# Ledger of designs, part 48: miniprotein binders against q56419

Target 1, 326 residues: q56419
Amino acid sequence: MEGRTLEEVQEEVFKRHGVLVPKKELEDLAKALEEAGLLLTEKVEARLKEEEEKLKRERPMRLAGLSYPEGEREARAFLEAFRASYPGEGEEARVLLMPHLEPSRVPEVYGAALAALEKTPPPERIYLVGVAHRPLKEKAAALPVPFQTPFGPALPDLPALQALDALLPFELFNTPLAFREEHSLELPLFFLKGRFPEARVLPLLVARRSPELGEALKVVLRDFPGLLVLAVDLSHVGPRFGDTPLTRTLAEEARRRDLGFLERLAEGEPEAALAFLGANPTRIDGVEVVASLLPLLRERKGKVLAHRLDLEAPTLSAVGAGTLVL

## First folded at step 19 (miniprotein)

Design eh12
Fold by ESMFold2, last read:
Structure eh12 (fold): chain B 326 residues (1-326), chain A 116 residues (1-116)
Amino acid sequence: as target 1 above (326 residues)
Amino acid sequence: GDLIERLEELAEEVIEYLEEHGEEELAEEIEEQIEDIIEALKSGDTESAIHILTELAETIARVLHRLGAPYELLYKIAKMLARVSEAARELGDEELFRRAWEAAIKAYDLARELLE
């Protein structure tokens, strides 16, 4: 909060967690944090330790009742509604790029992911790679515990995670607290677990590009084949992100960059996709994940199934989301 | 810093295993080389140290595999080689970076063979 307006904090929370928190709730939170002494007190430190210990056993649902239904029956109906939002056909995926933006904002983009999963044989495991919205102690991290979903727990693939850790120059299991609120895993996982209830999961986060992760994953995937999922969003444009108010020109540029990025990935040219973005002036969210996973994306051709640049009228801003199969 | 601590931990485990399995001469040789590597790292002679460490770790991996060691120990060798590879990259030594990475994969593959 120091040096930031409530509006800036609200925007950062949305970027990191995929939900828009009203200003009053942020004001109440700030007051509660001050009253509780959350900023570096003994009570705060004890509470964080307790949360960390809980996360060593399981990761509970945080967005049930907010982004998706808590009950299994309602959750299945929810999935069917999202599939219906994309009337097209999918294609089999060995690699799937899908968003982590609030699902109700881009229903057909998630529907396209479901269409791809319909064509995809059930994998033994899913390598779910999200974007860390909280700092990690290392470039990347995993949490080797069950993630709760309305469809039951998504169980970790412990042998594959152990193998991956063995090929990394850092401890893979390094920041449990970063997973506590991480929507870039929870939101895609809802859809993936709903479609593949028996698949185990490697829940991975990237904070900063890690070529080591991609090289290690290439070896691990040889022995532990599965579905690779890049759970990333695309352009972030407008005042929330440091631009002028959204104009037709800025929106057109964001769409062009989103689609150009996805199309180059679809041609099996991930380096060209990154080069196309240059300084990344529209702040495509997935660049660190793609840059980490280059060895897994090269020469893998596929198809862009869906794209939307989601307009946020209150903030005069927009966020892009897409579905790509390789 | 962290590389020295990880090497000391791994060395202790490797040496203990070798001594328990009748390889006392080899354990002594490895301990001496590890002490030399650690001294070189402390003195800032990092590139020479990690070059020697790469060769030593490959040798250790083959010996552990021959002895039927727990696969987890070979995973620790692979991880040490991955750390060496990263250190080489930070130094700008692309050849050692590639060599250490290939050695990490080989140690990993030896670990996988023991699981079979």
Scores: ipSAE 0.874, ipTM 0.951, lowest interface PAE 0.5, mean pLDDT 90
Fold by OpenDDE base, last read:
Structure eh12 (fold): chain B 326 residues (1-326), chain A 116 residues (1-116)
Amino acid sequence: as target 1 above (326 residues)
Amino acid sequence: GDLIERLEELAEEVIEYLEEHGEEELAEEIEEQIEDIIEALKSGDTESAIHILTELAETIARVLHRLGAPYELLYKIAKMLARVSEAARELGDEELFRRAWEAAIKAYDLARELLE
């Protein structure tokens, strides 16, 4: 970025992507973000066309060497360390809610997800539903290409994606560039691919609530059974999000909202979970995803395995993360 | 506008397939009904258009299934019905929404049968 300070880049990265990057890594991140086209620069604009063409074939890793190791051996050790960070045992998941926050911020929450995956029979396919942090042309989107991981490519389930598209009132395959930099898919996918190397993936993003997505998926899941993964964060509070610096009161409210949301989901009452949030004053990230998937979450009982409200010290802000199995 | 264009394109594809497979009479009937649907849409009688389109699409889906048409064509019909269902929902007509959505699922199911 010609003319921006590392601090400005850090702030922009935080504002745009919710990923906390240490100052020491900011230069590497800034370079990676420029290369990944995450920063709005003339250089990025010139590369957008090229990247869009590449995204017709594959989605490359963007956070390898930053958020997780690029090398397979190191990546496996990374998974084991994250699993070790959660002292509990998991439960079998039909639906898994897990974070997409920078893994190093909430290791035990990802560890809980891994614990659940240990108890889950290998699925044929994973419906990975993330949050669009960039605008989509439609309420939701999919990218029907391989996603690169340190464990090899996560291959798309094209038949299931085609079936899903057939039941949606909009074009599912839209806004491919939104997937290029979307960490809400890449970070969870690292863990999922590491655990289920043979599973095909349906990489989905939700920008706005799409009730039709849940209804369509309910039909598709009959013919194409698999693990549903909601890759969502929870509360976003503090100055980065328009609040005052984190206080005990604000943190308690964020935790109350997060846990109240997750607990109602665990009871199989997703509408009650949404109603509990009201205007969503703590900005739970996963609201639009949950609102889109109501038919798949109803009457499914489960368990909250982990929760954390993680302080981002540089901004005195905090992000909630949780792991829920249904 | 976009819905009409998509409807015209899909109708053309369906008509062409039917004509090629010995269903010329049905193809002619579809052409006439599509004109009526488009006119209804243009006049703002969206509810009537959706009703007619839903019934027509159900009939077409059954015939295409019987003929062993490419499953992709039935998926296109399912998608059109899904679009129409959303239009009904936007109008606040829950019954029409449900009818169109059920028809979409049926068209999808018929497509799946062709893949098996």
Scores: ipSAE 0.880, ipTM 0.952, lowest interface PAE 0.4, mean pLDDT 91
Fold by ESMFold2, fold request of step 21:
Structure eh12 (fold): chain B 326 residues (1-326), chain A 116 residues (1-116)
Amino acid sequence: as target 1 above (326 residues)
Amino acid sequence: GDLIERLEELAEEVIEYLEEHGEEELAEEIEEQIEDIIEALKSGDTESAIHILTELAETIARVLHRLGAPYELLYKIAKMLARVSEAARELGDEELFRRAWEAAIKAYDLARELLE
């Protein structure tokens, strides 16, 4: 009843349908709808609490059969196909920037990441830093549980996660439900776990830039060395993201912004990369992660291995993805 | 505020540990200082309170390390110092920001020594 009185509803029903519904019947209907809404709210809340409790024990695959195969044999063949889509050689990575966009949309960009991992000695652990697509209670979060993959569970590095939490001015283990559907961790993890089956993982999300996270990670990496992975996408342009339909001019700007950002990162100049973006008019989502991790990116030079601005014809939109080794 | 609640929780655990390990007089001194810090925070004298809290937390970390306390307790001291460091940054006190962060790292390092 959209802010209407019962009398107003009664009058409207009479005008439209020629029947006069007694006020009592309208009152009974309003009460029943309110009670039904209350019951649905309680059921939803109970289900969410149940899912939150389950996420405190493990994070199941959500994208098996959709973005990658569920079976181990098929998953290994899938990795081989993606590696083959990038004909070049990688370089050893101490820091890897890779996408979290749907893999089939940017196969050579994921292939470039696999090429870099081929040149990278197996790490004891991987610091996997994704982008929170759901609100977090804090600037960043972690979920200290096994993440299921077709290659077996990716086990958390609990000592390193505990150490990281000890150096943060907020509770790191917050917002478990935000991890339930978070593809920015699940999609890169499929590739990382497939290549480094023995590595433990620190599954981290950034919602808002957190300079304290980068300072804390600098200390933790001293004691818990590992591979740092920025699992981020680049420009997001077009109507799906609030722009006019994609034009050649908008696509050229997005590509220029993506490459300029990556190139400045490759020169070890993350502050210059952020300044280059200004107000970030093409919505590179890697900005908050890079801004958080400045102490880990400064003066670390490397190479851009791949980039693609992938077009979404049905939505007249595009998303950029890249692979950077530092 | 949130800092007060976190400090009260940590203080209870630290005081309990000290009392159980023969440091009752020190536990009483710490309790009194924490009460003073909390009163200052409630009165809006935040910058003075976090200066005192930084020094107190550094002292607590060294004592806990000497006593061979559980490393988790030292991690909690490090986290409190990280919270103090953030509070100092929000107040624009750059000197205390750096001092509290350095103290957080030191408490963390002491915890790591206990883990070996």
Scores: ipSAE 0.882, ipTM 0.954, lowest interface PAE 0.5, mean pLDDT 92
Fold by OpenDDE base, look of step 19:
Structure eh12 (fold): chain B 326 residues (1-326), chain A 116 residues (1-116)
Amino acid sequence: as target 1 above (326 residues)
Amino acid sequence: GDLIERLEELAEEVIEYLEEHGEEELAEEIEEQIEDIIEALKSGDTESAIHILTELAETIARVLHRLGAPYELLYKIAKMLARVSEAARELGDEELFRRAWEAAIKAYDLARELLE
């Protein structure tokens, strides 16, 4: 009944099947479908409420056994293999930009992140800022609960989260359901927890640019020092994202945008990095995160360790990934 | 509407604490000023409301700090000031934004001192 009147449906059934269904029977069917729809909605709402209540205690793994191993021993071997995929050495990071793409697609980029982490003294806490792929009630959000990993739970830094909330013009603890399946936190956290098992975590999501987040974090980082991690992907090009199939020209443009963005960040010029993208025609994923964290990225010089534009052959699309240390 | 409700709730909590700790005169003054702020917000005089609220909140934060109030109450004041700063930014008043934001940081710092 997609926008058709009961009379139109009756006429169509009559035309197709030569049977005049009484209006009353159609009304009863419509009512039954509406009731079934309502029942489905109530069941979905009840299930969502149950999931939300569970998220008050912990965030379970969703990608264990899919994107990474569930078992700790296998997970450690996984980390070592990824580290081995990057032949270079890392640098100490105060800020780490790393991907959240499926690890198997860009192993050397994650390997570069691990190389950087090897040169980084164990932080007391990690500010893990991901991208919200689902709507948030506010521009940004946090989930103040343990995140499960194969290496044990990543425990939240509640004092630091509380301090951050106190300096934000919106409720930081919003939209817990957005964290349930958010891979932009889960995938990076696997690598981070594997390297720094004792670090507390502040799991943050950004949906829209929030300059207030960067200013608040700048104050909080004074009292609660830690590693800042931007878990972001770069260009998204091809049919999955509204473009034509990947061509040499499109790939070159995506790489140019990715590298131009990362290089300007490495120079300590995050505003220039954003300006370089303009309307962001290749859909760099990390734009809203970087725009939110400008106060923390300014004047920090660093190095691009890795970049890849990875082809998804079935869709002739590609996603950019990079590792940057500051 | 949401800001007003939050302001009323915070004011009630602050007033109750002050009354319980011998600051009855200040509690009465806060009540009067909060009414004025709410009226200004309702009338669309947001700049005046933000200005008065910022000054009031700074005073309250200092008194609460002196009284050794729970740090959480000072965090709530910082939060309110952060909200007010954002409202000022949305109005395009950079000076008022800066003033309210600096006040938020101050309230936060006072809260941190209570934890040390």
Scores: ipSAE 0.883, ipTM 0.954, lowest interface PAE 0.4, mean pLDDT 92

Design eh12
Fold by ESMFold2, last read:
Parts: sequence; structure tokens; C-alpha cells
Structure eh12 (fold): chain B 326 residues (1-326), chain A 116 residues (1-116)
Amino acid sequence: as target 1 above (326 residues)
Amino acid sequence: GDLIERLEELAEEVIEYLEEHGEEELAEEIEEQIEDIIEALKSGDTESAIHILTELAETIARVLHRLGAPYELLYKIAKMLARVSEAARELGDEELFRRAWEAAIKAYDLARELLE
């Protein structure tokens, strides 16, 4: 009935079929179609609400059987294999930068993270800061629920999360659906929970740089000490990311930018690390997280333990990953 | 706009707490000051209003702490001060930005004392 009155429809039916349909019957049909449209909208709304309600209780595994084993025994063997992929020793971390790239692509980079965790006293809690791959309602978000792992649930540190929310100019618990498929938390958490089964977690996402998050975390960490983890990847180059096919020159530039970024962070100079990237032409993933956390990174010296720029031959693309201890 | 709405919500909760705990005269005094701040915000006197709001919020935090209020209410005062601090930063008022942030930390610290 776009642009037509019921009388026009009635007239057309009569011209074509010789039947006069009473206006009331046409009015009833129009109301039924309108109501059906409202009912479909209500079903979509109910579906979304159901997903949000489930996430208010827990965040289930999405990558078990895909990126890591589902069973606890197999998951522990998986951790040991990754540790063995890095034959070196780690160093104690107060801050750990580790990847969220598919673990099988960069096994020694995750192995280096495990080596650092071996040297790190078990923390009471882990501040796990990932990169939002779905839009957030605010610059950053948290989800204050258990995250399931093969090693049992990673329990939220509710007092620390409440304290953090109290120091932010926005609601921290703002976009539950953004966590549903967020691998930048799930993949690092597998390794962290496997090594620190008693630690509570603050699962945090950054969508856009939030200097206020870093200032608030500086205060919260004073009262709720723990391990700070930046769960970020580095350069993203090639056609999968909007570039021309990967060349040796582009790969060497990406590697140089990754290492230059990490080395400046290791010198306690996060502002210099960001400035080194300029317009970030190789799309280092961790820029918004580092820019948010400047107060926690300044003057904190450490060491780059591992780096790989991993080639995706089918897409002629590459992604960088690294392990940094501060 | 958003700051006014957040202040109105906080004011209702603070005033309700004070009235429920026998502080009706204090609640009336605070209500009048909050109403004046809200009117200043609506009139576009934002920088002056948030200067005064910072001082009032510090006073409210100390009163709530002395009364033994729930620490959650003090956390809400800290959050309001964090919002004021962000508003000051957006205005380019560095002094007020830092003053309000310091006040937010003080309110947070008072909440932490009640938790201890």
C-alpha cells in the first residue's frame, strides 16, 4: 500500500477481478500486516536481550576446539608445548605486552609470555586490556562476569572493577555484546589462567584512546595491585588490511616499526613510541591501548623477549606479534 | 546536557540519604546549592558552575564520610568529580581539570576508608 489509499486498492481489485472487497476487510488486512511487522521487530529485540542477559552471568568459551583444546588435560599439554617453543628464560613482569593473534601462528611469542609468567609472582588479579573489534558505546568497557576457560572460570575482581568505574567519567559496564566474540581477551586469558589459576581478572577493552582510563587505573592499581597485561598485536600489512600485496620492502618496514615501537616502550618512553609510528602506516594494533595507558608505562624499563611478523601466504598479508616485559 | 542529568540523579540520591538519616536541614541546604549549580550550567556559566560543584562535592563527601554512609555513595561522588574533571579538560581549563581530579581521588579515598 505504498502511496495508495484503501479506496484505490479496492477500485483496482474490482477492475481486475470483478469483486468488491469491503473497505473494512482491507482495513483489517492492513492492520494485520502492520502488527506482523511490529511482532518481527519485537522478536529481534527479544533475541538481542537474551544474548545480553546471558552475558550478564558469564562469558563462555568461543574458541575452544578452534584455537586451543577444550579439555583441561589437553589444555595443560598445549601450554607446555607453547612454553617449549621459546627455549629462553623470561623476566619478572609488572606489565606484560603479549599478542592476541591466533596462537599457532606465533608459538614462540606466546612461549615468551609464559616464560615471563614463570618469573612473575602469582598476582592477586590481572588487568587484562584488549582491543575492541566491535563498537563500544564509550572509549573503553569492562564485563564484570566469569570468563570460562578449560582451566575453570576466570573470576572477575568485582571490588577493583567497581573502584575503577568510580573514577571514570563514563559508565564502564557499557557494551556487553562487544565481549561476546572478543578474541583479544579470550586468547591471552587462556595462557594467563593456565599459569595463574587463582588470580581474579579485570577484563577491559579499548576502542578509542582513553587517557582517563590510564589515570584511573593508576589510582586503582595503588589499592588493588596486580599484573597489567596489554593484549595487543602489532603491524597489519597487505591486502587483507587494505594494502597492496606484501613485498619484502613492506615486510621489513613493518618489522622495523614493530621493533622500534617495542624498544621505545622498553625504555620507559611510551610517548616516543607513539611518535615513532607517526600516522601508523603499518597499522600497529596496540596504539590505542598504549595511548590510554601512558601513566602506567612512563619510566618503566624492561625488555623485548620475542617478535614475529607472521606471513599469511594465501592473503599475501602479515601480522606482527611481540612479547615485552616492563 | 549529560553533566546536568548526572548531577540531578546524584543529588536525588544524596538528598534522599540525608533525609532518611535525620539530616533534613542539611539536605535542604545542599539541595539549594545544587539547584543553583544546575541553573548556572543551564545558563551557560559552565566553568564557574563546575568550580563551585567541585567545592560542594568535596563538602558532601566529607559529610557522607562522617555520617558513615555506604561507600557506594562516596564512589558516586568520586565519579561526579571525574565527570567534572573531564568537562574542565574539554573547556581547556587545566587548573580546574587537575583540581577536580584531585577531588575525585579524595572522595575515592574516603570511600576506601569506609571499606577498611
Scores: ipSAE 0.870, ipTM 0.947, lowest interface PAE 0.5, mean pLDDT 91
Fold by OpenDDE base, fold request of step 21:
Structure eh12 (fold): chain B 326 residues (1-326), chain A 116 residues (1-116)
Amino acid sequence: as target 1 above (326 residues)
Amino acid sequence: GDLIERLEELAEEVIEYLEEHGEEELAEEIEEQIEDIIEALKSGDTESAIHILTELAETIARVLHRLGAPYELLYKIAKMLARVSEAARELGDEELFRRAWEAAIKAYDLARELLE
């Protein structure tokens, strides 16, 4: 009804159609629409509750057959093709920063991540920290269930997740519905599971900076060693993100911000990386994740293996992606 | 409000365990101290409440460890201490934050020892 009174609606219908609809009929219609809306809301709530109950058991694939192949054989060929797209060699990673962008947009960046994983001994567990693109009840969350992949389920490390929860000032296991369609975990996990089939996973999402998460993880990593993966994108510029169409100047600024951020991380100076971004005018996606993991990133030196600013031509927008090893 | 409820629930669980394991004097002391802590929290003396709670929790964690309590109970204590540490941080009391956080880690470590 967009703030219109029933009388205004009656008058409008009269003006448009020459019919005076009785107020009672309009009231009945409004009530019926309200009831229908309530019924729709109840149905949606019931569906969400059902989906939440399913997420207590497993997280199904959502992007299989879309972003990556569903079949294992095809998925392996997909991995090999992505690895082949990066001509360089990787380095052993203790911390891996990699993208969560649609893989087809930045194949060589994912290829660089695979190259790093080739030089990395199989970890017992992977701490996979993604970006929450949906609201969380808390600053961060985990989903302690198997994540489905073409290579079989990625099993959770329940003891390590329990240890992490014990050291957090909030409930770690919150907002399971936020994981349902979160691509920031699903896409990186495809590559990680394909390379390390036996590794258990701690799937984590960050919505807002949580220094507590980094401090807790620092303690937990002592007892539960593993590979830390930051699944983050970099700059988001252009009309889709509220900017003018991509220009040379805007692209140069995005690249400058991305590379300046990654280089400072590679030097073991995560606070300097955050400070370099300031107000983050190019909207680097990984800021809240990095801000949450400062204790784990300090003094770790590494190397930037790949970077790309990928143009989405239909929207004249671009997204930055990078691969960093620490 | 949520913190008080969680504290009451944890205290009840700890008291019950201690009474069942021959630590009746400590259980009585905890009950008294918890009442004081809750009163302090309600009155807005959050700093005092956090101090008392931290000291009490450290004592409880050691006793529970000695008794061979379920590690999960020590994890609950660690989590309570983590919550309290965050409250101290929000108040801007860095020393109290550090103390509570160190206590949380200690409770966690004691729990880990029970799993070995």
Scores: ipSAE 0.881, ipTM 0.953, lowest interface PAE 0.4, mean pLDDT 92
Fold by ESMFold2, fold request of step 21:
Structure eh12 (fold): chain B 326 residues (1-326), chain A 116 residues (1-116)
Amino acid sequence: as target 1 above (326 residues)
Amino acid sequence: GDLIERLEELAEEVIEYLEEHGEEELAEEIEEQIEDIIEALKSGDTESAIHILTELAETIARVLHRLGAPYELLYKIAKMLARVSEAARELGDEELFRRAWEAAIKAYDLARELLE
């Protein structure tokens, strides 16, 4: 009934088909469609509230059978294959930067992360900081529930999460639905839980830089020591990300920015790493996380173990991934 | 605003706790100061209000700690001070920003002592 009166519709139907549909029948149809639309909206809203309530109890696997195997035996073999993709030795990490890109695209980068975990004493807890791909109500969020993995549930560190919330100027537990499909937590967690099955987790997302988060985490880590993991990707270039198709020049610039960023982080100079990127023209996702966590990254020296700019030929695009230990 | 609503909620919990534990005169004193702070916030005297709120929250934290209050209540004091610290930063008051943040850490530390 877009832009037409019921009389106009009735008249047009008569002209086209020789049938006079009573105005009452057209009114009833319009009313039924409006009622059906209202019921559909209510049904969607009820489904979202139900999903939200379920996420307050646990976060199910969404990528099992897609990005990693569902069964534990197969999942362990999968981990070992990724470790084998990086033939080098790792180093102990107090802070680990690792990707959240599809693992099969950058196997040696995830393998380097596993090599670092191999050298890292099992922590009591892991501060897993990913990048929100859906809007958050605040700059950052957490979900204080078990995250399911093929290796069993990754249990939340509830005391540490409560302590963190107490030092933030906003509610930390603010957007459960944003975690439903968030691969920046699920993909790294598969590797972390497989290697550290007894560690509790603080599953954190950053949407926009939050210096408050870094200052609060500095206090919380004093009382609740653990492994800090920045689960971030690097450059995002090409049409998938709003650019022209990937050129050699754009790819070379993306690689230069990725490595320059990682190298400055490895020197314990996170502000210099951010300044090196300027306006961030290659869209390194790690920027918002690093900008949030400056107090935890300053003066912490380390090593870049791996990097790849992954070319996505079908989309003429590329995404950078790296492994950094501090 | 949001700060006023959060302060009203926190004040109600603090006052209820103090009254239940024989501190009725102190509860009245705190209620009066909170009313003054809220009036200042509503009138746009935000910097003055959050300066006074910082001092009041520190006093409340010490009293709650002395009384052995639930640590969660002290965590709420720490969170209010973190909100005050952010408000000071938004106003460009660097001194109050740092002062309120240090007060937030102190209230947090008092809560941690009660957990132990």
Scores: ipSAE 0.883, ipTM 0.956, lowest interface PAE 0.4, mean pLDDT 91
Fold by OpenDDE base, last read:
Structure eh12 (fold): chain B 326 residues (1-326), chain A 116 residues (1-116)
Amino acid sequence: as target 1 above (326 residues)
Amino acid sequence: GDLIERLEELAEEVIEYLEEHGEEELAEEIEEQIEDIIEALKSGDTESAIHILTELAETIARVLHRLGAPYELLYKIAKMLARVSEAARELGDEELFRRAWEAAIKAYDLARELLE
């Protein structure tokens, strides 16, 4: 917790331990730690400030050498191996829903995304919409800086980002620290940059549903056409997420929810997809992203290319991942 | 409070530009209307404030476009209109929301024309 926001801690705990600690519990813990004098020493604040200042220039890789290779040659071999893990062919994507889960857990799902990208003409820009696993000051945010990848920097589309900001009722460029370790952007971006080296990127995070984001993006996409990528996971079930250990019944329910969600999206009915989930008892990660992008998903028909519910055996928990093309 | 401050800042920037470009009468009108809008906001008449602001902003956007103002200034107008559209939505006034949002898009479009 030293030098991290509660949100950063939440994300780290989520990344390391796969436990989404409720923000309230983290707030309570932070308060308890603050009361205990364990909160942000001047040193930690200084470090956070330094990291924030760095994020004004670039977003460095955090998962290179861990989730994917750092070297370009090895990274290309990694892409090829993941593509090979999906035996099918892709379809042209105008909208791509893909996971942000650890790639090694769901290689064929990423392979399906790569297959879709092979059939997609190189876009001028990619609207990469991830999930904020850390709280944002606003419902959504962007980081208008280069993101480092093994294939070189993914450069921001500053004109398109500026246009998007102009149409939002809140400051788009907020909470830069939330991007520092956000894997929901970094992991998909590896695959996207590897396939489309010349594409500019709009790195976006959604913390809470923002209908205004979808409406603004709809206007911006008219003038700044590109590929829309939803980097979202699906169900999160088991002890890491507050459930009992994974059972056949729980796994079947998670799959039913995931597939029911994806199929309704594939039919061009994103509102029906959200309604199908109701209270979202299996905690589909991408709900807030989809809810924010309704205007861009309506009436777009597509295909579910892959789905997996991946068991994390040490925690008897599972995470759903899918690839959808629209 | 935040909206008022942002409105005052934007108004000041717009007024300064207009005064520098021979639109002194409009600048004076903006000053008067901004005062009225702020008073309406403070009194809790948010709907009236948003209506007046939307109409004013549309007028300003057209004039700025005609003058060949920096596109960034029109983006700020679009942003303000987007903000007030959201305020209207929060009030449950769908018509006012739509009106302000359409105005935001128009201001944005005018800005885009200045970049061409």
Scores: ipSAE 0.882, ipTM 0.953, lowest interface PAE 0.4, mean pLDDT 91

